# Miniprotein binders against q56419, part 166

Target 1, 326 residues: q56419
Amino acid sequence: MEGRTLEEVQEEVFKRHGVLVPKKELEDLAKALEEAGLLLTEKVEARLKEEEEKLKRERPMRLAGLSYPEGEREARAFLEAFRASYPGEGEEARVLLMPHLEPSRVPEVYGAALAALEKTPPPERIYLVGVAHRPLKEKAAALPVPFQTPFGPALPDLPALQALDALLPFELFNTPLAFREEHSLELPLFFLKGRFPEARVLPLLVARRSPELGEALKVVLRDFPGLLVLAVDLSHVGPRFGDTPLTRTLAEEARRRDLGFLERLAEGEPEAALAFLGANPTRIDGVEVVASLLPLLRERKGKVLAHRLDLEAPTLSAVGAGTLVL

## First folded at step 15 (miniprotein)

Design fb43
Fold by ESMFold2-Fast, scan of step 15:
Structure fb43 (fold): chain B 326 residues (1-326), chain A 105 residues (1-105)
Amino acid sequence: as target 1 above (326 residues)
Amino acid sequence: TEEERRFEELFKYAREYLRQGYESGNPEILRQAIELFKEALEIAKRTGDPEREALVLWSLAAAYFELGDKEEARKYAREALRIAEKYGDEDVIEYAEELLWELED
């Protein structure tokens, strides 16, 4: 077998599509073909094109049966259980910061988000801003299609998305494949759709700081008012994330770092929140989201409803999660 | 070298997939991380780099642990510990011992 050819195909696909295909998958595909090299690359590209074309129609559920139940009744019971995990009352939100971490790891944090949504009047649309976990062609992207959920499809707000696209110096709908596997949108959307089944959605991903996105969103929100949701996790500490091993002291520091960040956002001081993180801003998932959305976060006072550091002792690692209303 | 660059790329993306698997709970993403770590392991073995080999073995153990495959997790953690002990990699020794502690019932 041509092991070097498979490495070349892997590199070519990555450079063209930003997708790193495991060599084993390429080996399995190659076994189905009589001719090597050119034919294998052509077949992979054809499959990616098919997947991209499917994403022009809808975004299917990827985590149903894994992170949340597939059936509507079971999904509603699941959502109610998360609400019950938070004994407090919510606060009305114009801006909501919530996690995108696997919900079972931080149930009370998602419960706090649900409590806030209970106190919030139903919005006509939700601006759902997540973190890109795959390369984007531009600093940010959106996918203007229905996102499937157990509660029915979350429909895109096409007029608002088009207005946003018109204000940006780049094509907003630039990387459909990045949305195929994206938990930072899918997991928060499950909770948002369960609470606001009639709301339309603007599913947005941020890969790098885009001040132009924040400026454009400020304009669009004036004409198309709605709920702004930042779906971001907080501290990532430990060897699982390429960081120093977690100790009790470092866990307390991470918790204080997370809360210091959130409390400064709650005072309407997002620049101060970013400055507080100092030289390690990438240790908090979503720093690029907050940095992009500065114009939408300034001068909005609010409250931190919940915070949890999910401790994974066996890997000496932890992830922070919080719920903030503004 | 080219082999070193390839190792770093595979390891970096495998770790990203491991993170995404942890955050999303998606076993398919964890299996992709495992495949990429196995590619990186082969490079570490060919280049005779025990430090990289031990770290990849521990990463495989962590991935299998998250996947719920306790037998494979224990196997890779033991192998990571064996190599780390032989070559004095105190970090991987600590990582492997903690993981094995959790896996022992």
Scores: ipSAE 0.539, ipTM 0.816, lowest interface PAE 2.3, mean pLDDT 89

Design fb44
Fold by ESMFold2-Fast, scan of step 15:
Structure fb44 (fold): chain B 326 residues (1-326), chain A 105 residues (1-105)
Amino acid sequence: as target 1 above (326 residues)
Amino acid sequence: TEEERRFEELFKYAREYLRLGYESGNPEILRQAIELFKEALEIAKRTGDPEREALVLWSLAAAYFELGDKEEARKYAREALRIAEKYGDEDVIEYAEELLWELED
């Protein structure tokens, strides 16, 4: 009952789940057809259901040993090295914008975030808002489980998450699988958990602008005060992002747009920051997050602590990263 | 055509995996990008589309470069340059030449 090619199965999974699975990965699953007597599509569905079930209990580390060390001692030394890469003293943050890009590419930017966290009183909870890199059933989602880190599990703030869910016009816990591999939460969380080991976390993903999320968060933050973290990258320019090759002029434009965006946020003018970008021609990653969180960003003044455009010269491409304290 | 649509889907997702691998530093995601680019390459070759073939070959070179496999990166970049030069794809010529220059030493 194997009346399909791997190509046809790949297409069916894409149509049903919005996920394109590499054909070589499907070959492993196809071997189970002879063993279990299941159709390959049913096998893929069963595996997705199994992974989703595991995510009801906890979110395991995916980037340990790759983007950060697995061991607690090594992770602590790694974090301290990043702090040392930034020469400034930092500023207290009530809202922190930090990157989610591979930390080794922009160590001074993560160092600036760590400097700000050193000046910030330990929050009871962190509202960690990242960018969805996989489809969500709704405009935003959360996963109310412990997230593993080298510093121990970052525990969810269940009362605050439930309060948020109750205020939203959609199911907040709507796409668990989107959290299985999500670096926009995992990489900032590594630094946040290392600095604030006792803080609980609300791990939130934004896929599309959700003004209702910002309005609900404004209410929840009143009853459950905490640190708001926007984990976003800035400009994405060059051929690897479907753009023209990186020239000095394009790099200058990317820097100007990144800094103009951040400086307007620092002035407490998030609508002006969005208007400044217009059609977002350098593809600043955090536009949908900022657009969702407008009520939380208005009239909050702060400072840009660091900015870097990470250049990958061989591919004529670059990604912007910054640290902003409000 | 159906094959053109499938190429566009594979190429789109391969580039997204390449981006995710770059941003996260995860070599497994980079390997998945490479597999998707190789599937796209077979479609481009089968349909006789030299412009798409050259672009996918350069994309494979960029993916292997990011993965740290300099020999595979050079191989694919040289092949991309050869095809791009034959068919006058100025963008891919520039991309491939820049990558090859960086891979010299």
Scores: ipSAE 0.279, ipTM 0.665, lowest interface PAE 4.2, mean pLDDT 87

Design fb45
Fold by ESMFold2-Fast, scan of step 15:
Structure fb45 (fold): chain B 326 residues (1-326), chain A 105 residues (1-105)
Amino acid sequence: as target 1 above (326 residues)
Amino acid sequence: TEEERRFEELFKYAREYLRMGYESGNPEILRQAIELFKEALEIAKRTGDPEREALVLWSLAAAYFELGDKEEARKYAREALRIAEKYGDEDVIEYAEELLWELED
């Protein structure tokens, strides 16, 4: 006799597992319970185990038909339109920083990333490092399965992933459910797979600073060379993020903060980039990723190809996005 | 108090849903955030906390804008300004006036 509301059950499940269970699904489970005499929590746990088992085979698309087209032909046209939105030429990337927010909000920034990929020789593998939007059991995680895209499955680089796992003080293949709904991997992967259809992928999520991940990646990249991609957004400001409304002054501060961060990375000075953010205290999404990957970013000079602070005037909120090649 | 603890829990949870909904573009997540913010709003009103009430109202404006419901977004933004003006937070008043100016246009 617990007396919990559906909202309380939903909150507890999200807190424990990082999984959003729709209210309708909980209502359907509660109705089934009336007929079977089973506890709701037991049913929810069973459903989550089923989802986790599915993720052992493959990671399906979640944003197809929403953020990008489902069909291969339409997806190809979409990529070319985004490339066309950036008037400049790219530069070869050994390391690429690109955004993971909704592409339609910053088409020139994704176009700049595509321009850089156009100048980059096809890599055998891509180390795709995103930001965990759900709790992870460890500081970082990977999911060693094919990720579906409109261009076909992005296959995991199993030997490289296993080499990475062997060097870490924790189980790398943890928290598979965190990958079920993860746009920081899915959105960049769409663009990367479109440009490099034969490249294998190491899909990595960072939740907290993991210097051991950066150290291990430096070793693995020596034996398994590839393109390193940091899929990170920049400043998050305004009511959408539980913050003060964005004024013109705060927008200019956010632009200066984003550019100051990116320019210091472009000089091969990632510690200076992090220190700059400490002196200019507002949220940047990619801080934990950059802090984890310091050994891979030091002394690599490059160029900021694009930057946009995407303004939503009605909510006075903004998200910064940039493309940086190193 | 217990209600203040419940407000903080709801608001934190709602804010995470809003962030996820914004970043993923999933309207189901956004609708869930709105439900949680509305529950938090009722607690803020009952406990008489104008700072919390204004903050939740701005969050509701953000969620409704992301759903494409600009009328509800403007409604909640206007309510946030009214509360801020009543309790004399000059910074929040200035910010709210800029938001409404943007929404009008």
Scores: ipSAE 0.012, ipTM 0.280, lowest interface PAE 8.4, mean pLDDT 83

Design fb46
Fold by ESMFold2-Fast, scan of step 15:
Structure fb46 (fold): chain B 326 residues (1-326), chain A 105 residues (1-105)
Amino acid sequence: as target 1 above (326 residues)
Amino acid sequence: TEEERRFEELFKYAREYLREAYESGNPEILRQAIELFKEALEIAKRTGDPEREALVLWSLAAAYFELGDKEEARKYAREALRIAEKYGDEDVIEYAEELLWELED
C-alpha cells in the first residue's frame, strides 16, 4: 500500500535507526505484508521495537552452536581445550586485555587469557568493556539484563551499573538493540563466565572515546571493586578491512604496532601507547576503549602474555589479537 | 552523483558487516554482507564503473569463501579477475589471483 520504493524504505530506516536492511530482506517482508495489506516501513519499525522490548528482559545467546558449544558439558570441554592450547602460566590480573575475535582463529591467545584468569582471585563483578559494532545513541552504553551463556546466565550488577549511570552526563542504558548481535561482549563473556560462574557483570560498549566513562568507572570501582576486562582486537589490515593488500612489510608493521601498543600499556603508559599509533594506520581495534579508560590504566604495570596475527592468506588480510595483564 | 553516493554507502556498510562476520563467525551477518555487496554490484554495473565493479566482485568472492561456498567464490573471483585485467587494476588482479589459488584443488 505504500507508494515508496524499496530503496526509499531502506534509506528511511537507515537514517532513523542506523540499520541498513538488505533489499532482499525488505522484498521478502514486503511479499508477506502484501497479503496482509500493511505498510512496510511501519512493520520494520514495529519489529525493531519488539526486539528492543525483549532485550529489556534478557540477552539470549547468538553464537551458541557457532563459535562455542551450546551444552554446558561440551562448553566446559571446549574451554579446557583453549586453556591447553597455551603452554605458559598466567599472571594475576586486575585489568585484563583479551580479544573478542572468533576464538578458533587465535586459540593460544584465549588460552593465555584463561591462564591469567586461573591466577586471578574470583571477583565479585566483572567490568566487561567491548567495542560497539552497531551505532549507539551516546558514546557508550550498557544493557542491565541477564546475558545467557552455556554456563547459566551472567547476572548484571545492578547497583554498580546504577552508580555508574548516575555519574555519567548521558543515559547509560541508551541503545538496547546494539547488544542483540554483539560478539565483543558475547565471546569474552563465554570464557569469563566459565571461569568465574558467580561473578556479576557490567556489560559495557564503547563507540567513541568517552573520558567521562573512565572517570566515572574509577569512582565506581572504589565502591564496587572488580575485574576490569578490555575486550578488544588489534590491527586489521588487508582488502577485507581496507584497500591495502597484505605484504610482508605490512604484516611486520602490524605486528610492530600491535606489540608496541601492548608493551606501552604494560609499562602503565596508555597515553604513550595511543601516541605511538598516531593516525592508527593498521586500524587497531582498541584505541577508543583505551582512550576512554585512561584513568584506570595509568601507572599499572603488567605483562603481554600472548600476541598473534591471524593471517587470512586467500584474502591477503590479517587481524591482530593479544592478551595483556595489568 | 546520487548513485555514486549510494554505492559508497552500501559498499562501506557491507565491508563493516564482512568485518563483523569475520570477527564473530556469524553466518547470518555474512549473508547480510553478501546481499549488501550484491546491491552495490548492481549500481556499479548500472553506472559503468569497472573499478568499483571488480572490487565488489572480489568482495563477494571473499564473502562466499568465508561462507564455505567455494563454487560461488570461484565464480565471483574469476569475474573480478576478468574485469580487473581489462581495466588494468593490478591490486584487484592480485587479490583475485590469490583467492583463486587457494580455491584450487
Scores: ipSAE 0.502, ipTM 0.784, lowest interface PAE 2.4, mean pLDDT 88

Design fb47
Fold by ESMFold2-Fast, scan of step 15:
Structure fb47 (fold): chain B 326 residues (1-326), chain A 105 residues (1-105)
Amino acid sequence: as target 1 above (326 residues)
Amino acid sequence: TEEERRFEELFKYAREYLREGFESGNPEILRQAIELFKEALEIAKRTGDPEREALVLWSLAAAYFELGDKEEARKYAREALRIAEKYGDEDVIEYAEELLWELED
């Protein structure tokens, strides 16, 4: 339905007039327009079509001024502050697992990722695998355009993306609009572009487990070597996610689930990591990414650098975040 | 009463602003939520409703925590706990204790 569209209208009014209009008022307006026989839907569809056309040329920043600074100087200071928030040293990464939730909520976890990137030689390309927060026409998708960042555009690796597309049983470039608002790519990319400004990127989204994606990536990585980044969050607990309100006991259980999952990945046992989560893999959205990339994670040992369970105060819920190098 | 209706409207909108500020990470939206919660707090105090007062205090603690202001978050969480304990609000006691635990690590 139109709920997401009303949220965009709310944001636009706030940016232009400095006033936040509650969603209910926008819902009431939409209902009034519908009852009067006016075409809010036609307006929304026209706007989405315009945005899809723009996405054929570039992917603009959506979270600049919100989750990270828009200006390059301020963005570099921001990134350095995150690195400073992690007191440890990094490890060289061939595969990096990092979060995609709001960075200011887990600064030490992003700092650990930055520490790992400091120890990692600059790659020619980054395979950035995030989680689709919108439906995709296929199990996975990519958008082969420059992604804007405060550090300049992250350029797509077109030859590698085309090689990947050729090996898949579905069209890789299948849902451009899914990339319009996708924090699982935009937030990690901010940090990756700040550290590796010359690296090209393969921005990939996984909606459902795709073993064929993992097999294809294994082939493409042989011909187009690069850094593999899994941008995934861990436990999702509490009422926001259909669970009971967060308690100390539930928080401790979530931490044990997260760490057990990460430690098994660090031992090169991704099937064991998935099995450890048991009957409710939906509580960790990274499950579909890990399940898709099994061939790239097996027998690859590494280290958990950081973990946090972040309290989502308004909903009495929590989201786990971690940094793992393999 | 009219004040009770005003409280419910302010609290409802404040929580929606807090949720949106949390989801977007926008500090200006979080500051708007705080101002609405402070208005709701004054009504709860005037109407002598300790249950509403404790809930709003905890919500202010949550909002300041999301802003990164751990000192203000701790202050409001402790006050929420104190009032909730006095009146036996087990939910707010649990919520405030969990937030305080998070603030101590």
Scores: ipSAE 0.007, ipTM 0.216, lowest interface PAE 9.7, mean pLDDT 83

Design fb48
Fold by ESMFold2-Fast, scan of step 15:
Structure fb48 (fold): chain B 326 residues (1-326), chain A 105 residues (1-105)
Amino acid sequence: as target 1 above (326 residues)
Amino acid sequence: TEEERRFEELFKYAREYLREGWESGNPEILRQAIELFKEALEIAKRTGDPEREALVLWSLAAAYFELGDKEEARKYAREALRIAEKYGDEDVIEYAEELLWELED
């Protein structure tokens, strides 16, 4: 009976909140909250509500001690090591595309992003656009709280966020829990905060293409100028991502797809970049972000500074990563 | 069927967690993926689907490999290979052999 009850709770939580909780975690939660006098479903909902309340005050670090060091001094040395991994000088960015996968996998790509940031005058604010890895109630969302980093909290640009919210046909601050464990914001933010410690941030997530987001952002950027950062990974290929085993041929195809996409963006042709991917099937998680931000990417010429296809040979899989300045 | 739908849901979500855990390097997300794959494995075994069973076993091996648990990765990769060889799943044979090659000295 217990197993079937846990399956029912798992299904109920998934339908209500879009989160599939492993049965083992439900078992642990049931034990931990036994004396609460609530049903298991109510206990899960109470825990989620508690996490939401914490997120009203700040967004804590989740990857400190894992993807980057906890201490400020160690974090600074870590960041400098990534910069040193890229031999180029960088280019000034008004729009920066950078990856969000674990930095240790593509250090030279993050190094290229740091090189671009060195050539970029300090912005008053950064529009940081990542990819939602949790369900959102709307096509996009933001969390208007300080994001903790080893370099101190990245403060939200509240006036710019409110201006953005006012222009959208949906509530911008709609899914706080989606930000609890979001590496597409946390990992790029580590590098951005290290380089621009005074900049305020608009932490934005895209789940599905939202042309209204791009239109609204174009308006907000006129009144609140800043650096636009697209934190997206490129091709996801191989069995780990539901594809066939990565062969040399498939790896070459993935590399060509990534570069073809980036080169078209660098020519100021984002529609052509999307069309190119449509003609050449791929699993680029940045598609929804680029499709949402078309008005901000058109007619902006730039340069691809770095590209790597990170090969995980034992699983015959790979993820593409690149740095593009516009 | 209901079991087929539940398998697809668990397997899809487990793969998304595996991707997220790999991209972020977060071991807790990898452990969540592992638990969801184990739930999917139970369904594959119960429904007698060796293709699904072999693929889930390989996915478990890949997740444990990313977690740094080479012993568990080898265990699941060998079991995936055994099932795949028995039922002629050439894709999973290739996946498992490649992973085992990396894990063997």
Scores: ipSAE 0.205, ipTM 0.622, lowest interface PAE 4.6, mean pLDDT 86

Design fb49
Fold by ESMFold2-Fast, scan of step 15:
Structure fb49 (fold): chain B 326 residues (1-326), chain A 105 residues (1-105)
Amino acid sequence: as target 1 above (326 residues)
Amino acid sequence: TEEERRFEELFKYAREYLREGLESGNPEILRQAIELFKEALEIAKRTGDPEREALVLWSLAAAYFELGDKEEARKYAREALRIAEKYGDEDVIEYAEELLWELED
């Protein structure tokens, strides 16, 4: 191991690439490299560079066969099953808030989103804004490549992405590796591509509040009209998230918090929605997205179509999910 | 200390991966969370912190349960309960007991 510890290699890779590689993977790689006479650090760096280069060409499916079917026919049946899980009709959306957690956990919520998309005229492009689950070099990022889906590739809207990049005080295409494993984009995209197969996409991640992103998007949307999608989950409660074990009272408080947040967004008052969350807004993973997009959410009235709290009894924890049309 | 900083970093990142694994249903992310929790567990054992040790053991049990590995989940939940009972950690006692009841189904 060239005199370095696995901890030192792990820490260096994390600082440089934002990827925390488990020591077990480094051990396995080191054993293979010892037999070949190669350096561990150079091999890890080369593999990350190779992955980054591949992401400059396309973004492959990561959750096909796990969260949704690989085949187009099976994927279509899957969509129809989710739509059937929601008993209501949708409303036309100009802005759609939908979840990004595993669809099987909240099928009615994804069904409500599909119902809204049925009532929405096909957009030329979709501004898909998710939450970064890995570090970004800047407050926000985008990946301007085709995203693979069972319905074919979702093509990037390059002119709109370039217009957005030009208005930002930072490089928009700054962290390709953050998109390699990003369910907050992949899971909503599956549903959006199935409904709007011809729409181009702007896949955007928010890591921290970026008011400049919201201001730039307001300008770009004027010149490049499209559907704005906020792919965010709601309350995260219980020991899994640093809280006390979930009780009936805490579950009801989480539902009240989620619904109060969504209803205020539906009133066209996103600042009031953020204020309503109180002392711990970070318990809702969409807070940074909403805070970044304030200019796009003000004065837009709409309707909450669905809400569910996904309960995990073994960990006494829960995640809230909702569908909101504006 | 440096080991305390490293524990907090590993534990925080492991919990974020555990959350992501639950939300996405991606077993590879759950396996990565498990390995990071195991690294945090070694630090907790070495530094003699039973509160941290019990919490990490329960987190491992929860991750294995989500992954569908009931035997590993049961093993870690029992160990978490043993340590939590010894040190009076009521929260981890409740977490571990609830998980063990689910595993008996």
Scores: ipSAE 0.071, ipTM 0.547, lowest interface PAE 5.9, mean pLDDT 86

Design fb5
Fold by ESMFold2-Fast, scan of step 15:
Structure fb5 (fold): chain B 326 residues (1-326), chain A 105 residues (1-105)
Amino acid sequence: as target 1 above (326 residues)
Amino acid sequence: TEEERRFEILFKYAREYLREGYESGNPEILRQAIELFKEALEIAKRTGDPEREALVLWSLAAAYFELGDKEEARKYAREALRIAEKYGDEDVIEYAEELLWELED
């Protein structure tokens, strides 16, 4: 066809768009292009541009029928089952730290988050801060479109997003494609929308620590008060994540590190929480989010409601998850 | 080298997709991880790097296990064990043996 190798096409797309397309997908596209008479690179780039344009209008559900039910009635029952899995009562949250891990792996941790939301007055808006699982053009990004859920669309808070954008030294709406497949926003949003159906959302992703994001958010929250949600997982241990095999000792150390981190946040000492991780090395998914949001976490005392280490013994791996109210 | 850099990028992103697939429960992301690991495997084979080959084979086994494809998981875990034993990679031997033990049940 064009005489380029699939490796060259893959590398060019990766360099231009930050997307690593599997060669199998490129092979399938090349086969389709033989019938259509188009060049492979042109078709891949056209498809990426088409997906990006769709994301400028709305963000569709990607995990409906997989991680949560597609229908509203079934989704409601599913959400209430998670609440029932946590035997305690919640505490009111002005800041909520909750996981974004597959909910079925840590149901009681999501139940604790739901308990906290029950005690929290309905916010006008939710600042939902997740972790980027795809490259961003900048340290952080947002997507200012409706996010579909089984409970109806979560509408963007456009005035608050524009106020935030104006205060940042970079374009906030910089990487729409990063939001196409992003469970760190979609999974928490399912629970948040179920409990606060009228709240607007600021869907934010952090790829690297951005102190300017935290400073800007502190300003925006004064004019546009709302619930701040940090959607982060904790320790990632074991070969599945490029770490040493899980042992009983390493599992105990992971639990201790997770709890030590959360407890320091609960004392309103986020710098101490980060320093604790530096002294006790761990692979906590959420460090970059906490480091970015320091101005919002200082001197806010709260409570750890739940913590679990999800163990996968056959792969000697584990992921920590927790619920913290501040 | 260019091939070494390409392996590192493919393996890194395949592992990130495996993590994402595990965290989200999305089988499509797991399938993408599998395809990227297969690309990394071809480089390890071509460059004659048995340590990288064994690790990628185990990673494929873990991805298929998470996807629920026990037959493919068993196949890749056995191949990972074979190469790891031949080259004395104690870590991958342990990883593969634990996975195979679970798959036999």
Scores: ipSAE 0.329, ipTM 0.683, lowest interface PAE 3.4, mean pLDDT 87

Design fb50
Fold by ESMFold2-Fast, scan of step 15:
Structure fb50 (fold): chain B 326 residues (1-326), chain A 105 residues (1-105)
Amino acid sequence: as target 1 above (326 residues)
Amino acid sequence: TEEERRFEELFKYAREYLREGYDSGNPEILRQAIELFKEALEIAKRTGDPEREALVLWSLAAAYFELGDKEEARKYAREALRIAEKYGDEDVIEYAEELLWELED
């Protein structure tokens, strides 16, 4: 064993790799390493590098059997059931905003996204922009590997990803481990791959506002045209998100904020959408994504197809979800 | 302080894991959130910060509720309520009372 505390090991791992490993897991590793005669920090880093190395070859399914079926036939039936949950017709999308929360919470919203995809010509590639739920070394990141799905692997568009990387002032492929557990990409990708099995994907995560990402994407999309998908959830309200218990007034305010935000995006006015949220701390998950992609959203008019505020009675909390086509 | 920074870091990422676990439905992420909250709880106890202690206990109650472990959720909610009442933290009192009401329901 080395002479470092578990807290120091945890902090160093977080600093180097952006992963905050629970102390209990480090304690279990330390005991196993003592039996094998190995040093804790070296072994933790070796395991993280091994996981990172695996992620450089493929991104496996993490939510198969939990959020969606792992078998292709069952997955197809599941997807069609979501489409059936939305009674409306879709509209063609050049830009699609869809949620990334657990699909069973808002089936009509995912159904609306599927309806839009039915009206959309199959793209050669999908720019899938999600929200980072783990620290990134930079404001944004991508992982240039096949993402496994029940419909087969979603292949990366390597030329388009390299073109994007070349235009950015930071390394695009900077935090592979952040993609190991990332539902904001995996859940939308399930639906996108089910509808467009031949499309290649640019899996992108935004952690903080990156105007340079939006400017670079504007250039890349001109040379490598495709479908832009913003995988974002809307309001997060209530105790599980650090707020007071949800009241009728707060729920109405959350619905108003969600719809006001989406309607302004639908008018092709993304700055107005951000300004509508005002000087408030925003509780809308996708603000950093929208703020990063302003050049791609301006003057694109469209339509809000669906919106739900999903209420979680036990915690008196709610998450908003919507489908917007531009 | 370094202890305060470490608490804020653990608490922040534990809350993000809790949110991700709910959004994705992945129980393993919820379990990771619980372990990070427990680590933050030890810092709050050691530094003698009842406000932080009550917040973490409430967060543990919420995480266990999301996992479907109602007994652990009640345990942590009641402990959060006890500390919050002594300290006078009305937000934590309200959260704990609402969760306990739901658990009794």
Scores: ipSAE 0.072, ipTM 0.482, lowest interface PAE 5.5, mean pLDDT 85

